# Ledger of designs, part 24: VHH binders against Aspartate dehydrogenase domain-containing protein (ASPDH)

Target 1, 283 residues: Aspartate dehydrogenase domain-containing protein (ASPDH), of Homo sapiens (Human) (a6nd91)
Amino acid sequence: MADRGPWRVGVVGYGRLGQSLVSRLLAQGPELGLELVFVWNRDPGRMAGSVPPSLQLQNLAALGERRPDLVVEVAHPKIIHESGAQILRHANLLVGSPSALSDQTTERQLLEASQHWDHAVFVARGALWGAEDIRRLDAAGGLRSLRVTMATHPDGFRLEGPLAAAHSPGPCTVLYEGPVRGLCPFAPRNSNTMAAAALAAPSLGFDGVIGVLVADTSLTDMHVVDVELSGPRGPTGRSFAVHTRRENPAEPGAVTGSATVTAFWQSLLACCQLPSRPGIHLC
Key: E = the ipSAE of ESMFold2; O = the ipSAE of OpenDDE; V2 = 0.75 times the mean of E and O plus 0.25 times the DockQ between their complexes.

## First folded at step 13 (VHH; framework vhh_8emy_2)

Design G6 (from F2 with Y32A G54R; at its last look DockQ between E and O 0.01; V2 from the best seeds 0.00; counts 0 for: pae E 20.0 > 2, placed apart)
Fold by ESMFold2, look of step 13:
Structure G6 (fold): chain B 283 residues (1-283), chain A 118 residues (1-118)
Amino acid sequence: as target 1 above (283 residues)
Amino acid sequence: QVQLQESGGGLVQPGSSLRLSCAASGFTFSKAWMHWVRQAPGKGPEWVSSISSRGDYTNYATSVKGRFSISRDNPSKTLYLQMNSLRPEDSAVYYCATEGSPWYFDSRGQGTQVTVSS
């Protein structure tokens, strides 16, 4: 990057995460060889007075005029469904809403656009602990099962569709257990780690990785994520296995945006260090 | 072509006020948004404040809101930053920037140093 001009970065979405990423790009970007070239939001009024007008993009369809090298999506899976292929026509894409890839039509269209226009689809690994180890194990043919369990107090969920109507009759209720693909549309805010796991393990994918969502009234101050995997049965009948348990203190109303912004910022920097190539890549 | 000359910085005590000025030339000042950006040693530039071409919109970084005030005088092609209740963390080189340029990649003036120490 030292011998060329800066990477041109566009940001799609101006919610809490988008605002923080824009601030970081303006403050730290130039030292790292990054230039913010546009910000877009579905409600453009949210940008008024806080994003310089020269950086405000009013029509997402016109993004090519800004000649971005990378477009970072931090808005909503619907943007990926509606505009992902168009973005890939002009730039590499960093997907901040990986649950969007649970939709096979969307995944196919992104892959086709990526191959046709020679642009990468990057996906933020988010808070997935051990993502690189999972990816390496899967690539070596050593992964046979992967299961991700999220447990939290029912008040910590915002569920949709059939999961919004789910009953929690006792203190600990399994709300969903099955393929990650079936969970993502109905738990978009709680499935991005599971979606990242599915992408880290393409031999299993969204249909093979099992997601488990647990409502537990005893977890008033904690979110628990268990990641369990196993390899093939060996000649002795035993299998390689790993279990990680992540306990995250959580309080009602606690702000964790800085940690989330830092994680996405690191994914963005990692994407800029990778050679651009077609396909869907976890970073 | 764009030329920006910052002035008004200095060494002051905490709680003091300073007024920065930016003399502009080489573009149509009255049709351009103007910005203040600051850069502390070893850090990248930090956006401070922006003002619309007519002066009817202003905004500020959270760290300075309520203490700093941006203004402009279009006839004299001059941008201002009034800085009140200065704190040590406000110490930086302050630069002005204009709408039509990526403020991190344009030629900019030398800036004006603001140092707040006890």
Scores: ipSAE 0.000, ipTM 0.102, lowest interface PAE 20.0, mean pLDDT 81
Fold by OpenDDE, look of step 13:
Structure G6 (fold): chain B 283 residues (1-283), chain A 118 residues (1-118)
Amino acid sequence: as target 1 above (283 residues)
Amino acid sequence: QVQLQESGGGLVQPGSSLRLSCAASGFTFSKAWMHWVRQAPGKGPEWVSSISSRGDYTNYATSVKGRFSISRDNPSKTLYLQMNSLRPEDSAVYYCATEGSPWYFDSRGQGTQVTVSS
């Protein structure tokens, strides 16, 4: 990579995460061998005054003109549905909305595009702790169950469809329990961690990994992610088991905690160092 | 076209057992995860159980764990749900769902009514 000049990075989405990434890329990118080449947001007005006009991309379909090496999506799974394959025509893709991959058609299209254009699909692990360990265990055939629970204040949820109508009468309410694939369409912003888990555990996948959403009114300043997994039975009959609890500081009502932003930056850096091989890769 | 037909529901007393069946057609059954979901009147859909394509993985909702057992017969393209120790709160329409989103109506059958009452 050193011989090819700086890695050209485009950012799709200028919400909280996008803003953070753009700021870091502008400030630290040059020292890291990264160059921000465009920023796109559905609402271009959000970039006004913050992103240099020369870096603002008005039409996402024109991203190829910017000659990116990597496009980072931190907008919405719909962007991946609509434009993921097109992005892969021009560059490697880092998916910040892994819930998009719960759609089988989207997954297929991304894989086909990846193979066709010889560009990699990277997926940010986000708030998933132990992603690599999960992946390794699964690859070894040792993963038997995986449950990911996300607990936040009710105000932190952005739920759609039937989940939006769910009542939370108590201090602690399970809003959803079931396959991750069933959750993603109705919780596109709150299911990314579960989606990442599904990708880390392909033997279970979106249909086998269980996602749980919990509304907890006592969680005023943090998001909690619990990962519970089981492995094979040992000689004593006891099964291998892991339970992790991640407490992520978050402002009330925030969808994304502070640690997740940092984790995403690390994913971005990591994917820039990985070989650009076709396929879907968790980073 | 995916077709799912649930059967085996009925009116039973608390503590009783019931076995549901789902006949599947229109897709490669042996390659698909299968799911049971239920919906009670006035409530949203609730996931009940899932089974992997080969049957080597099973999952259960906390509310039914230890009482319900999911199984499948790939040659006959049939999914089963053995329900033991039934409770009134288990009363719902039970649906079989294919790989994908068990919450979408297009991925499940017409359902079978289970009513648990004294």
Scores: ipSAE 0.153, ipTM 0.574, lowest interface PAE 2.4, mean pLDDT 91
ESMFold2 (binder alone), look of step 13: mean pLDDT 84; pTM 0.861

## First folded at step 14 (VHH; framework vhh_8emy_2)

Design H1 (from G2 with Y104R; at its last look DockQ between E and O 0.63; V2 from the best seeds 0.00; counts 0 for: pae O 9.7 > 2)
Fold by ESMFold2, look of step 15:
Structure H1 (fold): chain B 283 residues (1-283), chain A 118 residues (1-118)
Amino acid sequence: as target 1 above (283 residues)
Amino acid sequence: QVQLQESGGGLVQPGSSLRLSCAASGFTFSNAWMHWVRQAPGKGPEWVSNINSGGDYTNYATSVKGRFSISRDNPSKTLYLQMNSLRPEDSAVYYCATEGSPWRFDSRGQGTQVTVSS
């Protein structure tokens, strides 16, 4: 095991996931070879009293002064749109908001910066169970459809644009069904697992993976993700098929479930063990 | 600039079939995923189906799966939607689109009306 010294980690975003990540980095980071070197949030007041002042970064443009090896985004796809390429100038990037990659201009800019500065774009798989199996199946030409359904209580959504005006009558309402690319701009914080699926299955991509968003009033303390896939129809008319259901505990009204927070920590640890090379890599 | 022209709609009885066509120009048709979107009066727009550039990956909304079939002919730059077993709830203006978002109105044509009634 090569001694590479502590990886210097910056955290962008200080919401629920960011707070959990910072807490884990401070408590467990040193023993894992990780050193927290900054925390940034769009509202810096959220950091007051909970993040040591020496770690508070007030201007994201100054992140290079902290010499991070890895910057972890746990804020919003807008940060990736606006600052992702600049972050890649200085460090590897772990994208916590993969819905940002539904925007083709953003994806191109990240790839260009990644190649130019020789830094990796890592993407957390979030609540996507079976991501490696999906990747392998897709690479072998055996994936023909992939559908991801995310269900939670209406209070757990942070929807924008036409979806923000959507009615949710009765106990179970389908708010959206269609390509993941069409959903991500209007559910940027509720489409990340779907975006991860699109990245895991590049033969389908953001246009070929179908996302379904369901408001379910019975899910007061759970986020549910169903992943359904099928392969080519065989000569008998049957297809290989997989259906997984992942139930993530969450506090009422939470955008992220408890299992998502733990899975994100594991993605961070996994990507720190990967070789740093240009390109987009799902962790 | 992108130009899309839908045709083939009409007034039909339940259980009937229709085939919609979409003539495309002003972009590299053979490189694009193509989509069908529909909008009924008093309802929000709804994504219906798509097909990748090569024609070997297709998807359908749950409401139409098994009844509708999307296809394309890249040499003629034409997209098709075969609609079988039509129901009154399929009545809508149907649009072909270069993007699958039902709210991207600048990515679609003028539409063709499909009306299913007894």
Scores: ipSAE 0.712, ipTM 0.909, lowest interface PAE 1.2, mean pLDDT 89
Fold by OpenDDE, look of step 14:
Structure H1 (fold): chain B 283 residues (1-283), chain A 118 residues (1-118)
Amino acid sequence: as target 1 above (283 residues)
Amino acid sequence: QVQLQESGGGLVQPGSSLRLSCAASGFTFSNAWMHWVRQAPGKGPEWVSNINSGGDYTNYATSVKGRFSISRDNPSKTLYLQMNSLRPEDSAVYYCATEGSPWRFDSRGQGTQVTVSS
């Protein structure tokens, strides 16, 4: 990277993840060969006093003027729906809202743009543990089922549509159980891990991977992600099986846990090391 | 236009079995994931099961796992749900769907009533 000059990185979204990324890019970017070239947020006021004015991008449509090599979306899947293809005209894209890819039209548009402009679509794995193992198992034709459960305090959910109207009567309530594709539109901020899983397991995809949302009032300081999968049957008839439990420290009401923020930074660094070839790549 | 027609519902006793069918038309059935969803009175829709286009991948809601079995016949464009060990809490209108969400019913049929009662 040093011989080519710094990679120019734009950040779209200045929430928890965006703030963390911007801070790290400013502090550690130079030594890593990364240069923050713009930050955009729907509400520009959120950047006031934190992001240098010269780095603030007021109009997302003008991102090309900043000549980014990579644009990191950590805002909302709606940004990917609306602007993903346009971003790919100018730069590689790291998708922080993988739930956006549950929309087939969006996926198609991103792929077409990726191919047309010769820019890569990277997707952050987020809170998904064992993503590479899942991918390898699936690639080998061995993945038979995959279920991802996200449990958090009720206040941690940002649900929309019918899910928002759903009743949660008990201390522990299953808010949703079903295909990830059906979940993402109504839980765009709480289904990213499931979406990542769907991308890691293309044989199942968004229709085959099962997502489960659990509201648990006892979870006051962490998010819990369970990944359950089954694989091939062995000679004894027993099936290969994996169950992982990820406990991620989180404040009540937080949508994203602390470890996920760190994981995202690692994804950003990882995608900078990957070839910028067209296609969708989990990192 | 997607057309789905569920059948096979009825009144049965607890512990009994029932097999639902769904006749599909208006789309390439053999390329589509198919789903069963149900809705009981006073409750929201609940996803029950799904099956991939080829029939080699199936998933079940926790509440029905081990009791229900989803299958499909692509040549006849028919989806099936074998329901064993039925319980009163299984009583609902059952729908087949091409949509991957129990909360979306744009691609479902009229449903078939399943009532489990002593």
Scores: ipSAE 0.631, ipTM 0.870, lowest interface PAE 0.9, mean pLDDT 93
ESMFold2, look of step 14: ipSAE 0.710; ipTM 0.903
ESMFold2 (binder alone), look of step 14: mean pLDDT 83; pTM 0.846
ESMFold2 (binder alone), look of step 15: mean pLDDT 83; pTM 0.846
OpenDDE, look of step 15: ipSAE 0.006; ipTM 0.245

Design H2 (from G1 with A97V; at its last look DockQ between E and O 0.70; V2 from the best seeds 0.00; counts 0 for: pae E 14.2 > 2)
Fold by ESMFold2, look of step 14:
Structure H2 (fold): chain B 283 residues (1-283), chain A 118 residues (1-118)
Amino acid sequence: as target 1 above (283 residues)
Amino acid sequence: QVQLQESGGGLVQPGSSLRLSCAASGFTFSNAWMHWVRQAPGKGPEWVSSISSGGDYTNYATSVKGRFSISRDNPSKTLYLQMNSLRPEDSAVYYCVTEGSPWYFDSRGQGTQVTVSS
């Protein structure tokens, strides 16, 4: 029997997170049984001088020629909307922009492609601490409410539509409070942790998980995520409850905190250890 | 322009120690993960160690765990590799690499030769 070669990994997106993943794949990949086989970015000029030409993919539609086992998306939900199903024709997909799944058409298209081509859709947990505990609690029927609050300096937001005009005149302003599905289209780069929570808690989903977006001018070098959950009322009238607070160091004005890069790397490694099967799986 | 200059290599006997340095300029050093890679004659490049931008996270190749220690000094923009209990198999040219500028791109430094001879 012939040995299996390394897992062939393609990276879609060459922003700060993509650059970090590419560097780690090139540096650590071979020891971990991984081989980087392409990098794609909407603006190919960003790859010049830092990605070898042999690894640069100019046309995403040609990704199948690189024979990837896994394609990692670290770009934008739009890439998942537009290309996710085509990627699944050729490879397993790690979605780095889980807010894309707030669009029900996209979710259905990914599920259909996953079943048809027998490839997994993996979704990165991102900065969501405790995601597996939330998933297990939800699966056991033990989750009644889940609320995720993201707080950061206003310069750390990339907001769209009505939220782009939001005021933050005071030191602390609630920009949005409501279902995660209502937030994702207008904060696609700032709602990924909340989207991961919605996926970890399918009994609540994007419509039942509450997202809160807070602009806080005192958080010049920090992103803060608070997760609050409760279970059903027990016989004594009391409910199980958890509150976690994750403080993520970040450069002032950065959208992505430093811990998020490490978390995405761990999600990529976890995907490579999971059995490939159709469907959407949080990793 | 990213500039990386490795130093501290040499010819040593098995069991010796060396400390490699990498002087960095042309980018915000404190925002970048840094790596050490090495390449022996006739071999492909081999990852050795990585360190996060703040120094909080480090990782090592299995062949060097417990013997090598990576560190950084962000104010002086300097990356280090302490190599203890050196073996002939550690002989290679050692390069430092930053994220977005992997060791086999044009911005890689000259490297520093480590030769362990018995």
Scores: ipSAE 0.000, ipTM 0.223, lowest interface PAE 14.2, mean pLDDT 83
Fold by OpenDDE, look of step 14:
Structure H2 (fold): chain B 283 residues (1-283), chain A 118 residues (1-118)
Amino acid sequence: as target 1 above (283 residues)
Amino acid sequence: QVQLQESGGGLVQPGSSLRLSCAASGFTFSNAWMHWVRQAPGKGPEWVSSISSGGDYTNYATSVKGRFSISRDNPSKTLYLQMNSLRPEDSAVYYCVTEGSPWYFDSRGQGTQVTVSS
């Protein structure tokens, strides 16, 4: 990296995650060998007064002019659907909305573009705990089941379609339980952790990994992510099993907890250390 | 509207210590990474230190590592910078900044002047 100069990073999306990334890139980037080269947001007004005008990209289609090495998407799965392949023409891509990959057409397009342009697709693990362990277990053929439960205050959900009409009659309500692929279209902002799990466990995939959404009114200061998996049977007949509980500080109504913001920054740094070869890589 | 107010600067001798404070309002302080940046006369802004929303993670510029310590109190919405073993080259206006605009001066406070001189 030293011989080539700093890695040029573009950020797509200027919500909570985008703001955090931009801030860190500007402050710490130089010492880390990273340079922020543009910020784009669908609503450019959000950047006004916060992002230097010289870094504001008004037209996403013109991102190539900024010569990025890596483009980080932290906007919405729709951006990946619409512009993912185009971004890959110019740079490596870090996907902050893994739920986008639940769409098979999008996945194929990204893979094709990745191979064609020789750029990598990185996917942020987000709030998924134990991603590498899951990946290794799955690679060894040992993963038998995987369930990811996201519990948060009802106000933290951004649900669409049939899930949006769901009523929470009690203090704790299961809003969805089923394959992750069936969840992502209706909970694009609340299913990213499950999507990451599906990518970590390709043997099960989006169709085999179970996602669960729970609305819990008692969760006023945190998000809870439970990961439950089963593995191979031992000599006694008992199966290998793991159950993790992640408590992430969050205000009511927040879609993303504070620890997840930090985790995303770590994903960005990690992907910069990985080979930029074609394919989809969880980081 | 984001409001940041820095204080604690002053004129000190080399080797001395100062503690800067930043009072924050107008945003969810406890959810935001916070940063200190400084600008010396005739130079561009320089990043000094950052701290995560919960305070669990901190980073420092190489030039201040081992001498400066960043901390925060979320209940009082206050950011701190303990500066030890101060050097003349640390002389600058120090600014507190939050996520989104570390180098956009219009969104930061007025800053506090630190002058290290014998």
Scores: ipSAE 0.000, ipTM 0.247, lowest interface PAE 11.5, mean pLDDT 90
ESMFold2 (binder alone), look of step 14: mean pLDDT 83; pTM 0.846

Design H3 (from G2 with Y104H; at its last look DockQ between E and O 0.04; V2 from the best seeds 0.00; counts 0 for: pae E 18.6 > 2, placed apart)
Fold by ESMFold2, look of step 14:
Structure H3 (fold): chain B 283 residues (1-283), chain A 118 residues (1-118)
Amino acid sequence: as target 1 above (283 residues)
Amino acid sequence: QVQLQESGGGLVQPGSSLRLSCAASGFTFSNAWMHWVRQAPGKGPEWVSNINSGGDYTNYATSVKGRFSISRDNPSKTLYLQMNSLRPEDSAVYYCATEGSPWHFDSRGQGTQVTVSS
């Protein structure tokens, strides 16, 4: 069999998740057949003194010079809109901001670039526990409802539009409850688990999966994700149901909890084992 | 005790327009996202549209985008759905619902029937 050699990985975004992934790639990547070949951030000053200078990419347009096999986006859905097709020209893409796919124009552009350049679009499952079980239930016609609730301290949100102006006068405030498509534009960095759920359950999709965003001032060191699903009602009016609750330790004000970082690392590893073919694939 | 009362349905011909209303009470309407959901005979509920508390952000199901328009009047605690270019496939009972409860029908009104046929 031919030895492919290490997968060459570029990282786009150097916030908390990006820093953690870069650290893991440098420390453990070589033993796993992964080689970090660049890090890019919109503010390159964030990388100074932290990322080896030889790995610092100053212009994203030059990413092809690093010959990546995979580029991992851990910045913001706007990066996917602005640069996703350009990245796919040169490499497979792991989308860390799946809320970008709530925009149908972006989804079409990624699919078109994926087909043209013969590179895969992978989408991270993030903190979505049970994503494969959800996918299998949906494919079998066994999923009637899916509801994803994210609760964290208000400082852990990066909200836009009307949600940025929302007040949290009490200790616990529901900021949004409705279809995931309606939330993603206003909570682009806080809706990735919900967007992953919509992709895992295409029978419901972004319009059928319910997202709930809760500001809770008591959650100073925790991000909480509840996933509630049910199947079709049986003859007695009862339904199969599952409820999972994930409590992710997080530093005060953090957007990303520690368990989400670990889950994203596992998605990255899984993407490296999948066939590189056109299309959008949840990993 | 949430109370929602839909009205404005009826029998109309294809291509007609119709405006649905939802009178709300028992909660702070001006702080709530509102939804329209419909249910055709023999089918499960289908989400149609939503609107944020201020009325400046709206979303629509693909099947109605460009034909339906959601709006609200917070002083009168009233939600609206303007339905243009109606098709037979739009025939359903239409319900309004409060924040994220369209899948828990215990918090919706009695609904208003819309029937589009020649």
Scores: ipSAE 0.000, ipTM 0.126, lowest interface PAE 18.6, mean pLDDT 82
Fold by OpenDDE, look of step 14:
Structure H3 (fold): chain B 283 residues (1-283), chain A 118 residues (1-118)
Amino acid sequence: as target 1 above (283 residues)
Amino acid sequence: QVQLQESGGGLVQPGSSLRLSCAASGFTFSNAWMHWVRQAPGKGPEWVSNINSGGDYTNYATSVKGRFSISRDNPSKTLYLQMNSLRPEDSAVYYCATEGSPWHFDSRGQGTQVTVSS
C-alpha cells in the first residue's frame, strides 16, 4: 500500500456498522493508507452533521465518480441484490450482508461481475468464530455437519415474512431451525453469521449448514452464537467435534454486538491486504 | 414442472415406526438437496430433515434427531423418511420439498398425514 496511493474506500450504509467504519476510516484511515471517498445511505438525513458533505454520496449509481478501490456494504442484503454487480464494475466489494449470497441469482451475478471486471468480492465473517478452521476442515473433506445458533433477546430480531408472524410463547423459543438458505430471506439481518458459515463450508453450503434462531428473554446484555460441527471419524469410531460459544456484549434490541463491529473493521483491513482476485472470499 | 408426491403416512401408536416416501419428477432430482418439512394443526411449518444430492450429508431438526433417518434413491427419484420411536408431537402433515424453507409451499407436495396416538 505504501508504494501506491491510499486505497479509496466507499461505505454503503450508515447504520451502526457504517457509522463505526466511517468514524474509524476518518480517524485512522490516513495512517493505514486508507481514504474514505464517499458514504451513502438510503436515508441521507442520517449522515447530516456527522459525515462531511463532500463525502456524502446522494446517488449510489454515481459511486464510480468517486473512484473507489473498495466499496463496503453495511446496509442490507437488498443493496447487494440490486447494486452488487454494478458496484463491482467500479471497485472491489466487501459484503457486510452475506445473507444476500443465499440467493443463487445474486451469487451468480456477483461472480460474473467479479470475473468480468476483475474485482474481488469479499465477505465479512462477522460474528462467526473459527471461520478459518471451518474452511480448512471443509477443504480437507472433513466437515460432516455444521450448525450455527444465534440467540438474542427477542427485540434483537428483525424478522420478515412468515417468520415475523411466528408466535414466541415462552422465555426461550426456537424461532427457526433449518437450512440457512431458507432462513436468510426472512431474517436478512439476523442470518449473516450463518451465511458466513455457509460460505466457509462450501461442501455444505447454504443448503447444508443449519441455522437456528433462538429468542431468549434472559439475554439482556449479550448475543450468543453457538457453532457446532462434526468431522471425520477417528480410529476409535468417535467423530471429531467442535462446539464454540461466543458471548458478544449487546444491548437489548441491538442487531449487532460490540465485538462484531470490531471484527468487521478487522475484515475491512484484511481484505485491503488480500489480492484483488475475482471470486468470493471470506475475510 | 416440479412434482412431489408423498406417501406412507397413517395412524400409529406411540413408539411405533413409519416410513414415508416421496416420488419426485419434473426436475433433476439427483442434483438437488431434498427436504422434509411438517406442519401440525395450529402450528407453523417446521423443517424436519434434509439430504444432499449424493446422500452423504444429512441434517435433522433437534426434535427428531436420533429418531428419524432421511435417505434417497436417485435412480428411482425417491426420497425417504424413516421415523422411529414416534411421539404424539410428531403428528403432522409431512411434506417433501425441494427448498429448505418450510414456508415454500410451491416447492412441496400435497403431503401425507402422520398421526401418532394411543
Scores: ipSAE 0.857, ipTM 0.941, lowest interface PAE 0.6, mean pLDDT 94
ESMFold2 (binder alone), look of step 14: mean pLDDT 83; pTM 0.847

